# Designs tried in a protein design chat: VH-VL binders against Coenzyme F420H(2) oxidase (fprA). Part 23

Target 1, 148 residues: Coenzyme F420H(2) oxidase (fprA), of Methanobrevibacter arboriphilus (b1a7s3r263to410)
Amino acid sequence: VTIVYDTMHYSTQKMAHEIAEGIMAEGYDVEMFFLHEDERSEIVKSILDSKAIAIGAPTINDEPYPSIGDLMYYLKGLRFERTGIKRKAVTFGSMGGKGGTPASLGKDLGEYGFDVVDTCEVYYVPDEEENKACFKLGQKLVEEAKKI
Short names: E, the ipSAE of ESMFold2; O, the ipSAE of ESMFold2 at other seeds; V2, 0.75 times the mean of E and O plus 0.25 times the DockQ between their complexes.

## First folded at step 12 (VH-VL; framework fv_ponezumab)

Design n5 (from Q6f with light chain Y101W; at its last look DockQ between E and O 0.86; V2 from the best seeds 0.00; counts 0 for: pae O 3.2 > 2)
Fold by ESMFold2 at other seeds, look of step 12:
Structure n5 (fold): chain C 148 residues (1-148), chain A 118 residues (1-118), chain B 112 residues (1-112)
Amino acid sequence: as target 1 above (148 residues)
Amino acid sequence: QVQLVQSGAEVKKPGASVKVSCKASGYTFTHYYIHWVRQAPGQGLEWMGRINPSSGSTKYAPRLQDRVTMTRDTSTSTVYMELSSLRSEDTAVYYCARFGYYGSFDYWGQGTTVTVSS
Amino acid sequence: DVVMTQSPLSLPVTLGQPASISCKSSQSLVYSDGNTYLNWFQQRPGQSPRRLIYKVSNLDSGVPDRFSGSGSGTDFTLKISRVEAEDVGVYYCMQGTHRPWTFGQGTRLEIK
C-alpha cells in the first residue's frame, strides 16, 4: 500500500501515520511518501505496483497543496481506468476553514480509475477518536484491496 | 522515548570504506526519514543525504553521490551509511538524525567518529 | 542550493549579557503553506546538536525562555536575553523549506 501526503505540519502527517498503523496491523507493508522529500517518479512507481493508495493533503485557503495538484495531474494522464484493475483508494486531510480537500481528491481519483472507498477529514488536529478512525480507515483500505 | 544509537568509532586507511549504523527505538521506524550529517574537526555541519525507511528510497548530496550508500533494515529498525574511497578529508563525526515534524531534525544520534589516517 | 549566512561567526560575550545571532538566506524561506521553516540548533562542546527553535520563533521543549527567535522572509535572528555558562557552544541556523536542507556556517559563542 502506498501513502502519499504533502505537509510539514503535524495534523495531516499524524493522520498518514495512523492510517499506516492500521494497514500494518493487518500484516501489510506500507510505502510512505512525503511529496516535499520524495520524487514524483518514485511515488508513481509505487502506485503502479500497489492495489491500494491513500492520498492526503491539508486545505490551504480552501485550495489543495500545489504539489498534490501536480501529482494528481500526472495520475490523470496515466489512464488507470484502462489497466483493467480497479485500484482502491482513500483520501484524507485536515482543515482550518471550509475544508473539502479529501472529497475533491477522491472525486478526481474516481475519474482517474480508482475505487475510492472512504475519506477522512479532521478540523485542525485529530483527537484520539479521530486517530482511531484513521487507523480503522487503513484497515478498511486493506480489506477492500484484498477483493482485487 | 525516541533514541538513535550509532555504532562505535572507526579508524580507516585512505581508499577503504566505512559503514556506520544507526538503530532507532521509541517510535515507528518507517514513519520518519533518517538523514546523515557530518562534522569535520573544527568545522560546521554538512548534510550527506537521507533515506525513506518505508521504501528504501535515498537522496544524496551531489558532492558525495558517487561514494555514499544508505540502506535500512526494517526488521532491526536500523539505517546504515556507507562511505567508500575514503580520504583524509572524510575524517569527521557522523550523525544520524530523524526528520520530524515542522521540517527539521528533532532527534540526533550520539555521533560516530571516523578517522582516516594515511 | 539555498545559502545560509550567519553573523557573527565568533561571539564572545560576558556572562549575564545579551547575545544576538543573525542568519540570512539567499532566498525566501516561506513555504507554499505560508509557514517559514527556519530552525536553530545548539551544539554544546562534545555533544550532538540539539534543536532550540523551529518555525522561526517556536521554542522546542526544555529550551529556556531566555532564547527567542524572530525574522521573516530571508532575515532571521536568534537572541539570548542573558547568557549563562551553559550556553557556550556553536549555534546553527538551518532552512527546511528548499531541498537540499542547508545549514549556516555556525556561530561560536564563548564567554569572555
Scores: ipSAE 0.370, ipTM 0.761, lowest interface PAE 3.2, mean pLDDT 84
Fold by ESMFold2, look of step 12:
Structure n5 (fold): chain C 148 residues (1-148), chain A 118 residues (1-118), chain B 112 residues (1-112)
Amino acid sequence: as target 1 above (148 residues)
Amino acid sequence: QVQLVQSGAEVKKPGASVKVSCKASGYTFTHYYIHWVRQAPGQGLEWMGRINPSSGSTKYAPRLQDRVTMTRDTSTSTVYMELSSLRSEDTAVYYCARFGYYGSFDYWGQGTTVTVSS
Amino acid sequence: DVVMTQSPLSLPVTLGQPASISCKSSQSLVYSDGNTYLNWFQQRPGQSPRRLIYKVSNLDSGVPDRFSGSGSGTDFTLKISRVEAEDVGVYYCMQGTHRPWTFGQGTRLEIK
């Protein structure tokens, strides 16, 4: 499973870690990528080798950060539309205002051929209940990916 | 608690290689990048490179990229830095550091002294 | 590579007096997310570096409130309001906005 996120902010990074813990609790390895630090080619290779992905970014005025937009555009060009079997996806992020980035990313991924099974968005910093929700989101992602 | 424990001091001759270990504990090893920074005696800090322990992906400082190799073993939560073709100017203390929250190094190893002498 | 320039390189201070260290970068340290990834580290004699400040002005856990950071763009300052004996060491600024990460030369703080 491949997790990609685009922020050094505690909130979104913490959510990525909790999702990863949920996946690992189900016995699966996670490759985690931070868009600022990792090469796009390695991220895309990991996505292509995966049945499941998690993509996260914080929201500023309902807009995702520019670097996640570049990745999304590249994923659009790869045409993941396939009959019969779809890769599974979740989206996540933190917000300081209106929010909506996880839902927007999820809609885009669905158009690109992914089966988006859930989203998770928190206000500012995840509390303990929200951390548990992220953990369960990771578990749900694996459960859905096993259906492939 | 988060700890990074490095291997002991090394004395090497020019042209040899050294492999320094950094064992992580107190956190999920694959969640955080590990960087290597060295410090020649009485001098400042020089960034050497980093490894993504979840994927094994690396990036090195251009000055060193022909001589440095970083690897990891997820089963032991250990990162390794190997520097080849050693020269006297490679004499330094070598640190591993965790790239943590807020885009910064939040935990450092105790340092490993590598002395290169003929 | 982004060059980080500290001044002074040597800073003798009297106990209880303020100290100020300047750090200047060759490029803006504002990242595309609007944050500025300028860090300050303290290295006491014989010890590994310790993070003091992240994102210009945020104190790390366990750092006394006599430390403060400020600045923007390319110019940054670390201040110690009242220098204490345990503050002796070398202080480094570091930028995490541009690859590769780069450090200033260090400022050696000593008690007169």
Scores: ipSAE 0.404, ipTM 0.774, lowest interface PAE 3.0, mean pLDDT 84
ESMFold2 (binder alone), look of step 12: mean pLDDT 92; pTM 0.891

Design n6 (from Q6f with light chain N35D; at its last look DockQ between E and O 0.82; V2 from the best seeds 0.62)
Fold by ESMFold2 at other seeds, look of step 12:
Structure n6 (fold): chain C 148 residues (1-148), chain A 118 residues (1-118), chain B 112 residues (1-112)
Amino acid sequence: as target 1 above (148 residues)
Amino acid sequence: QVQLVQSGAEVKKPGASVKVSCKASGYTFTHYYIHWVRQAPGQGLEWMGRINPSSGSTKYAPRLQDRVTMTRDTSTSTVYMELSSLRSEDTAVYYCARFGYYGSFDYWGQGTTVTVSS
Amino acid sequence: DVVMTQSPLSLPVTLGQPASISCKSSQSLVYSDGDTYLNWFQQRPGQSPRRLIYKVSNLDSGVPDRFSGSGSGTDFTLKISRVEAEDVGVYYCMQGTHRPYTFGQGTRLEIK
């Protein structure tokens, strides 16, 4: 499973880690990519080799981070709908205002050929219950991916 | 508690190789990048490169790219830095550091002194 | 690469007196999220570096409140309100906004 996130902040990165812990608790390896640090080609290669992905970013002034937008545009061009396999996906993120980035990313991934099984969005910093929800989101992603 | 424990000091001759280990504990090893930074005697800090432990992907400082290799073993939560074709200018303390939140190194290993002399 | 310039490079200070270290970057350190990823590290004699401050002004866990950070954009300052013997060492600023991450050349703080 491939997790991609773009944030230098604690909140969305913490959510990515909790999702990863949920996946690993089910016995599966996770490749994690911080978009600021890793190259897009490495990330895309990992996504192509995966049945399941998680993509996260916080909302910036009620809009997604620019670098996540670049990745999303690239995924659009890869024509995943033509493979005949609808890979599973989840989206996640934190917000300080209106939010909506996870839902927007999910809508886009659906259009690109992914089966978006859930989203998770928190206000500012995830509390204990929200951390548990992210963990369970990772478990759910694996459960759905097994159906492929 | 987060801890990075490095292998012991080494003395090498010019032209040899050195492999320094950095064992991580107290956190999920694959969640955080590990960077290597060295410090020649009396000098500042020089970034050498980093490894993404989840994928094994690496990026090296261009000046060292021909001579440095970084690897990891997820079963032992250990990263390795190998520097080949050693020169006297490679005499330094070599640190591993965890790249944490906020664009910063939050935990450092104790350092490994590598001395290159004839 | 972003150049980080510290001054002074050597800072002798009388015990109990304040100290101030300047760090200037060749580019703005404001990231696309509106935050500034400027960090300060302390390296005591014979020890590994230790993070003191992240995001310009936030003290790391266990760092005494006599340390403070300030600044914006390209100009940053680390201050020690009352220098103690344990503060002897080299202080580095580091930027985490632009890849590759870069350090200042260091400021050696000594008790005179």
Scores: ipSAE 0.547, ipTM 0.829, lowest interface PAE 2.0, mean pLDDT 86
Fold by ESMFold2, look of step 12:
Structure n6 (fold): chain C 148 residues (1-148), chain A 118 residues (1-118), chain B 112 residues (1-112)
Amino acid sequence: as target 1 above (148 residues)
Amino acid sequence: QVQLVQSGAEVKKPGASVKVSCKASGYTFTHYYIHWVRQAPGQGLEWMGRINPSSGSTKYAPRLQDRVTMTRDTSTSTVYMELSSLRSEDTAVYYCARFGYYGSFDYWGQGTTVTVSS
Amino acid sequence: DVVMTQSPLSLPVTLGQPASISCKSSQSLVYSDGDTYLNWFQQRPGQSPRRLIYKVSNLDSGVPDRFSGSGSGTDFTLKISRVEAEDVGVYYCMQGTHRPYTFGQGTRLEIK
């Protein structure tokens, strides 16, 4: 499973870690990519080799982060319309005011050929209950991916 | 609780190579990038490169890219940095550091002294 | 590469007196998220570096509150309100906004 996130801030990165812990609790390895650090081509290769992905970013109302926009543009061009099999996806993120980034990314991924099984958005910093929800989201992603 | 423990000091001749280990504990190894920073005697800090432990992907400082290799072993939670074609200017203390939240290094190894002399 | 310039490079201070270290960057350190990833590290004699401050002004866990950071854009300052003997060492600023990450030259704080 491939997890991609773009944030230098604690909240969305913490959510990515909790999702990863949920996946690993089900016995699966995770490749994690921080868009500020990793090359887009390596991330896309990991996604192509995966049956399930998680994509996270904070709210997008400010100017778009270049790396998220570049990734989404590239995923759009790959046309994941291969016969009979859709990769599973979740989206996640934190917000400080206006929200909606996880839902927007999920809608786009659905258009790009992914089966978006859930989204998760928290206000500011995830509390203990929200951390547990992210953990369970990772477990759910694995469960859905097994149906492929 | 987070600890980065590095291998012991090395003395090498010019032209040789050195491999320094950095063993992580107290956190999920694959969640955080590990960077390497070195410090020549009496000098400041120089970034050498980093590794993504989950994927194994690396990025190196351009000045060192043809001589440095970083690898990891997820089963032992250990990162390795190998520097080849050693020169006397490579004499330094080599640190591994965890890239944490907020765009910086939150935990550092104890350092490994590498001395290159003829 | 972003150049980080510290001043002074040597800073003798009397115990109990304040200290101030300047760090200037060759480019703005404001990231696309609106935050500034300017960090301060302390290296005591014979020890590894230790993070003091992240994101300009946030004290890392376990750092005494006599340390503070300020600044914006390209100009930053680390202050110690009342220098103690344990504060002896070299202080580095570091930028995490641009690749590659870069450090200032270091400021050696000494008790005189």
Scores: ipSAE 0.557, ipTM 0.832, lowest interface PAE 1.9, mean pLDDT 86
ESMFold2 (binder alone), look of step 12: mean pLDDT 92; pTM 0.908

## First folded at step 14 (VH-VL; framework fv_ponezumab)

Design p1 (from f2 with heavy chain G100D; at its last look DockQ between E and O 0.73; V2 from the best seeds 0.00; counts 0 for: pae E 3.2 > 2)
Fold by ESMFold2 at other seeds, look of step 14:
Structure p1 (fold): chain C 148 residues (1-148), chain A 118 residues (1-118), chain B 112 residues (1-112)
Amino acid sequence: as target 1 above (148 residues)
Amino acid sequence: QVQLVQSGAEVKKPGASVKVSCKASGYTFTHYYIHWVRQAPGQGLEWMGRINPSSGSTKYAPRLQDRVTMTRDTSTSTVYMELSSLRSEDTAVYYCARFDYYGSFDYWGQGTTVTVSS
Amino acid sequence: DVVMTQSPLSLPVTLGQPASISCKSSQSLVYSRGNTYLNWFQQRPGQSPRRLIYEVSNLDSGVPDRFSGSGSGTDFTLKISRVEAEDVGVYYCMQGTHRPYTFGQGTRLEIK
């Protein structure tokens, strides 16, 4: 399972870690990528080798963080609908205002050929219950991926 | 609680290779990148590269990229840095450091002294 | 490579007096729409480096509030409002915006 994220504060990173813990609790390996640190080619390679992905970014001024936009445009060009595998996906992120990034990313991934099974968005910093929700999101992603 | 423990000092001849280990504890190893930074005697700090322990993906400083290799073993929570074709100017203390997502290092290993001498 | 230039390189100070270290980058350190990955590290004699400040102005955990950071773009400053004996060491700025990541030359702070 491949997790890709960007973050403005610690919040989106914390969500990514909790999702990863949920996946690992189900006995599956996770490859995690922070967009500032990893090259797009390695991220895309990991996605192509995975049946399930999680993509996250914070919202700024009701827009996704720009770095995630570059990745999403590249994924559109790869035409995942043509691979014969309908990969499972979740989206996540933190917000400081109106939000909506996870839903927007999810819509785009659906158009690119992914089966988006859920979305998780928190206000600023995840609390204890939101951390548990992220953990369960990881577990749900694996459960859905096993169906393919 | 977070701890990075490095292997012991090494003495090498020019042309040899050295492999330094960095064992992580107190956190989920695959959640954080590990970077390597070195410091020649009486000199400042030089970034060498980093590894993503979840994927094994690496990025190296261009000045070193043909001589440095970083690997990891997730079962032992250990990162390795190997530097080949050693020169006398490679004499330095080598640090591993945990990267947080502020473009920075929140925890450092104790350092490993590598001496390259005839 | 982004060149990080510190001044002064040697900084003798009197206990209880303020200290200021300049760090200038050859290129903007702003990443994307919000992050400026400019960091400050302290290295006490015989020790590993220790982070003081991340993202220009945020104090790391356990760092005394007499330390502060400021600046933007290419021009940054570390300040110590009242130098204590424990502040002796070498201070490095570092940029984490552009690979390869680079450090300033270091500023050696000593008590007069």
Scores: ipSAE 0.415, ipTM 0.811, lowest interface PAE 3.1, mean pLDDT 86
Fold by ESMFold2, look of step 14:
Structure p1 (fold): chain C 148 residues (1-148), chain A 118 residues (1-118), chain B 112 residues (1-112)
Amino acid sequence: as target 1 above (148 residues)
Amino acid sequence: QVQLVQSGAEVKKPGASVKVSCKASGYTFTHYYIHWVRQAPGQGLEWMGRINPSSGSTKYAPRLQDRVTMTRDTSTSTVYMELSSLRSEDTAVYYCARFDYYGSFDYWGQGTTVTVSS
Amino acid sequence: DVVMTQSPLSLPVTLGQPASISCKSSQSLVYSRGNTYLNWFQQRPGQSPRRLIYEVSNLDSGVPDRFSGSGSGTDFTLKISRVEAEDVGVYYCMQGTHRPYTFGQGTRLEIK
């Protein structure tokens, strides 16, 4: 499973870690990518090798995914609907105001050929229950990916 | 308790290679990048590169990229840094460091002294 | 590469007196709209570096409150309000905004 995120807040990274813990609790490997640190070519290679992905970004000043738009544009060009494999996806993020980034990312991924199984959005920093929800989101992603 | 424990000191001849290990404990190894930083005697700190332990992907300082290789073993929570074609200027203390939420290094290994002499 | 310039490079200080270290970057360390990834590390004699301050002014866990950081853009300062004997060592600023990450030359703090 490939987890890709970008953040201006550490809370999106914490959500990514909880999702990863849920996936690993089910016995599956995770490759995690932080857009600040990793090259797009390595991220795309990981996605192509994966049956399941999780993509996250915060909502910042009502701009749904300011730093991963370039990755999303690239994924659109790869035409995943033509690969014969319908990969599972979840989206996640944190918000300080209006929100909506996970839903927008999910809609886009659906159009790109992914089966988006759920989304998760939290206000600022995830609390204990929201951390549990992110963990369960990781478990759900694996459960859905096994159906392929 | 988060801890990074490095392998012991090395003495090498020019032209040889050295492989330094950094074993992580007290956290989920694959969640945090590991960077390598070295310090020549009496000198400041020089960034060498980093590894994403979840994927194994690496990025190296351009002046070292021809000679440095970083790998990891997720089953032992260990990162390795190998520097080849050693020169006397490579004499330094080599540190591994964990990259955290704040874009900085929150935990450092104890350092590994590598001495390159004729 | 972003050049980080520290001054002074050598800082003899009398116990109990304040100390101040300047760090200047060759370009702004403001990332995007907010975060400024300017860090301060302390290296005591014979030890690994230790983080003191992240994001300009936030003290790391366990760092005494006599340490403080300030600054913006390209100009940053580390202050010690009352120097103690344990503060002897070399202090480095580091920027984490622009790749590759770079360090200042270091400031050696000594008790005179």
Scores: ipSAE 0.386, ipTM 0.781, lowest interface PAE 3.2, mean pLDDT 85
ESMFold2 (binder alone), look of step 14: mean pLDDT 93; pTM 0.941

Design p2 (at its last look DockQ between E and O 0.91; V2 from the best seeds 0.00; counts 0 for: pae E 3.2 > 2)
Fold by ESMFold2, look of step 14:
Structure p2 (fold): chain C 148 residues (1-148), chain A 117 residues (1-117), chain B 112 residues (1-112)
Amino acid sequence: as target 1 above (148 residues)
Amino acid sequence: QVQLVQSGAEVKKPGASVKVSCKASGYTFTHYYIHWVRQAPGQGLEWMGRINPSSGSTKYAPRLQDRVTMTRDTSTSTVYMELSSLRSEDTAVYYCARYYGSGFDYWGQGTTVTVSS
Amino acid sequence: DVVMTQSPLSLPVTLGQPASISCKSSQSLVYSRGNTYLNWFQQRPGQSPRRLIYEVSNLDSGVPDRFSGSGSGTDFTLKISRVEAEDVGVYYCMQGTHRPYTFGQGTRLEIK
């Protein structure tokens, strides 16, 4: 399972970690990528090798984080529907204002050929209950991916 | 409790290689990048590169790219930095550091590498 | 490479007085219209560096609130509102926005 994120104040990274822990609790490996640190080509290769992905970004100035947009545009061009595998996906993120990035990313991923099974968005920093929700989101992603 | 424990001091001759280990404990090893930073005697800090432990991917400082290799072993939660074709200028303390919060929140104790004839 | 220039390089300070360290980068440190990856580290004599501040102004866990960071773009400042004896050491700024990551030359803070 491939997790890709960008973050503001590291709250989206905390969510990514909890999702990863949920996946690992089900016995599956996770490759994690931070957009600032990792090359897009390696991220895309990991996604192509995976049946399940999680993509996260914060909202800034009431808009999605622009760095994630380059990845999403690249994924659009790969035509995942041609692979014959309908990969499972979740989206997640943190917000300081209106939010909406996880839902927007989920809509785009659906158009690109992914089966988006859920989304998760938190205000600023996830609290204990929100951390548990992210953990369960990781478990749900694996559960859905097993149906492939 | 997060810890990064590095291998012991090394004395090398010019032209040799050195491999320094950094063993992580107290956290999920694959969640955090590990960077390497060195400090020559009486000098400032120089970033050498980093490794993503989950994927094994690396990025190196261009000045060192042809001589440095970073690897990891997820079963032992250990990162390795190997520097080849050693020169006297490579004499330094070598640190591993965990990347979090846009910088390095935990540092290893440092490994002194001395390159001398 | 992004050049990080600190001033002063040597900073003698009387106990209880404020201290200020400047760090200037040769390029903007704003990443992708979002984060500014500027950090401050303290290295006490004989020790590994310790992070004080990340992303310009956020205090790391366990760092006293007499430390503060500010700045934007290319100009950044670390301030100590009231210097204590334990603050002796070398202070480094670092940018993590551009590869390779680069550090300032260091500022040695010492008690007069």
Scores: ipSAE 0.460, ipTM 0.827, lowest interface PAE 3.2, mean pLDDT 86
Fold by ESMFold2 at other seeds, look of step 14:
Structure p2 (fold): chain C 148 residues (1-148), chain A 117 residues (1-117), chain B 112 residues (1-112)
Amino acid sequence: as target 1 above (148 residues)
Amino acid sequence: QVQLVQSGAEVKKPGASVKVSCKASGYTFTHYYIHWVRQAPGQGLEWMGRINPSSGSTKYAPRLQDRVTMTRDTSTSTVYMELSSLRSEDTAVYYCARYYGSGFDYWGQGTTVTVSS
Amino acid sequence: DVVMTQSPLSLPVTLGQPASISCKSSQSLVYSRGNTYLNWFQQRPGQSPRRLIYEVSNLDSGVPDRFSGSGSGTDFTLKISRVEAEDVGVYYCMQGTHRPYTFGQGTRLEIK
């Protein structure tokens, strides 16, 4: 399972970690990529080798974080609907205002050929219940991916 | 408690290689990038590169790219940095550091590498 | 490579008085119009570096609130409102926006 994120003030990173813990609790490996640190081509290779992905970014000025938009544009061009696998996806993120990045990312992934099974969005920093929701999101992603 | 424990001091001759280990504990090893930074005697800090422990992916400083290799062993929660074709200018303290919050929140104790001609 | 220039390089300070360290970068440190990956570290004699501030102005956990960071773009400042004896050491700024990551030359703070 491939998790890709960008973050502001750790919030989306915390969510990515909790999702990863949920996946690992089900006995599956996770490759995690921070967009600032990893090259797009390495991330895409990991996605192509995975049945399931989680993509997250914070919202800036009620718009998606620019770096994640670059990745999403690249994924659009790869035509995942033609790979013969209906990969599962979840989206997640933090917000400071209106939010909506996870929903927007989910819509885009659906158009690119992914089966988006759920989303998780938090205000600023995840609380205990939101951390637990992210953990469960990871478990749900694995459960859905087993159906492929 | 997060800890990064590095291997002991090394003395090497020019042209040799050195491999420094950094064992992580107190957190999920694969969640955090590990970077390497060195400090020559009486000098400032120089970033050497980093490894993504989950994927094994690496990125190196261009000045060192042909001589540095970083690897990890997830079963022991350990990263390694190997520097080859050593020169006297490579004499330094070598640190591993955990990446969190857009910078390095935990540092190893440092490993002194001395290269004598 | 982004050059990080600190001033002063040597900073003798009277105990209890304020101190200020400047860090200037050769390029903007703003990442994707969102984050500014400018960090400050302290290295006490014989010790590993320790992070004080991340992302320009955020204090790391356990750092006294007499430390503060400010700045934007290419100009950044670390301030200590009242210097204490434990503050002796070398202070480094670091940019993590552009690869390779680069550090300032260091500012040695001493009690005079």
Scores: ipSAE 0.446, ipTM 0.828, lowest interface PAE 3.1, mean pLDDT 86
ESMFold2 (binder alone), look of step 14: mean pLDDT 93; pTM 0.939

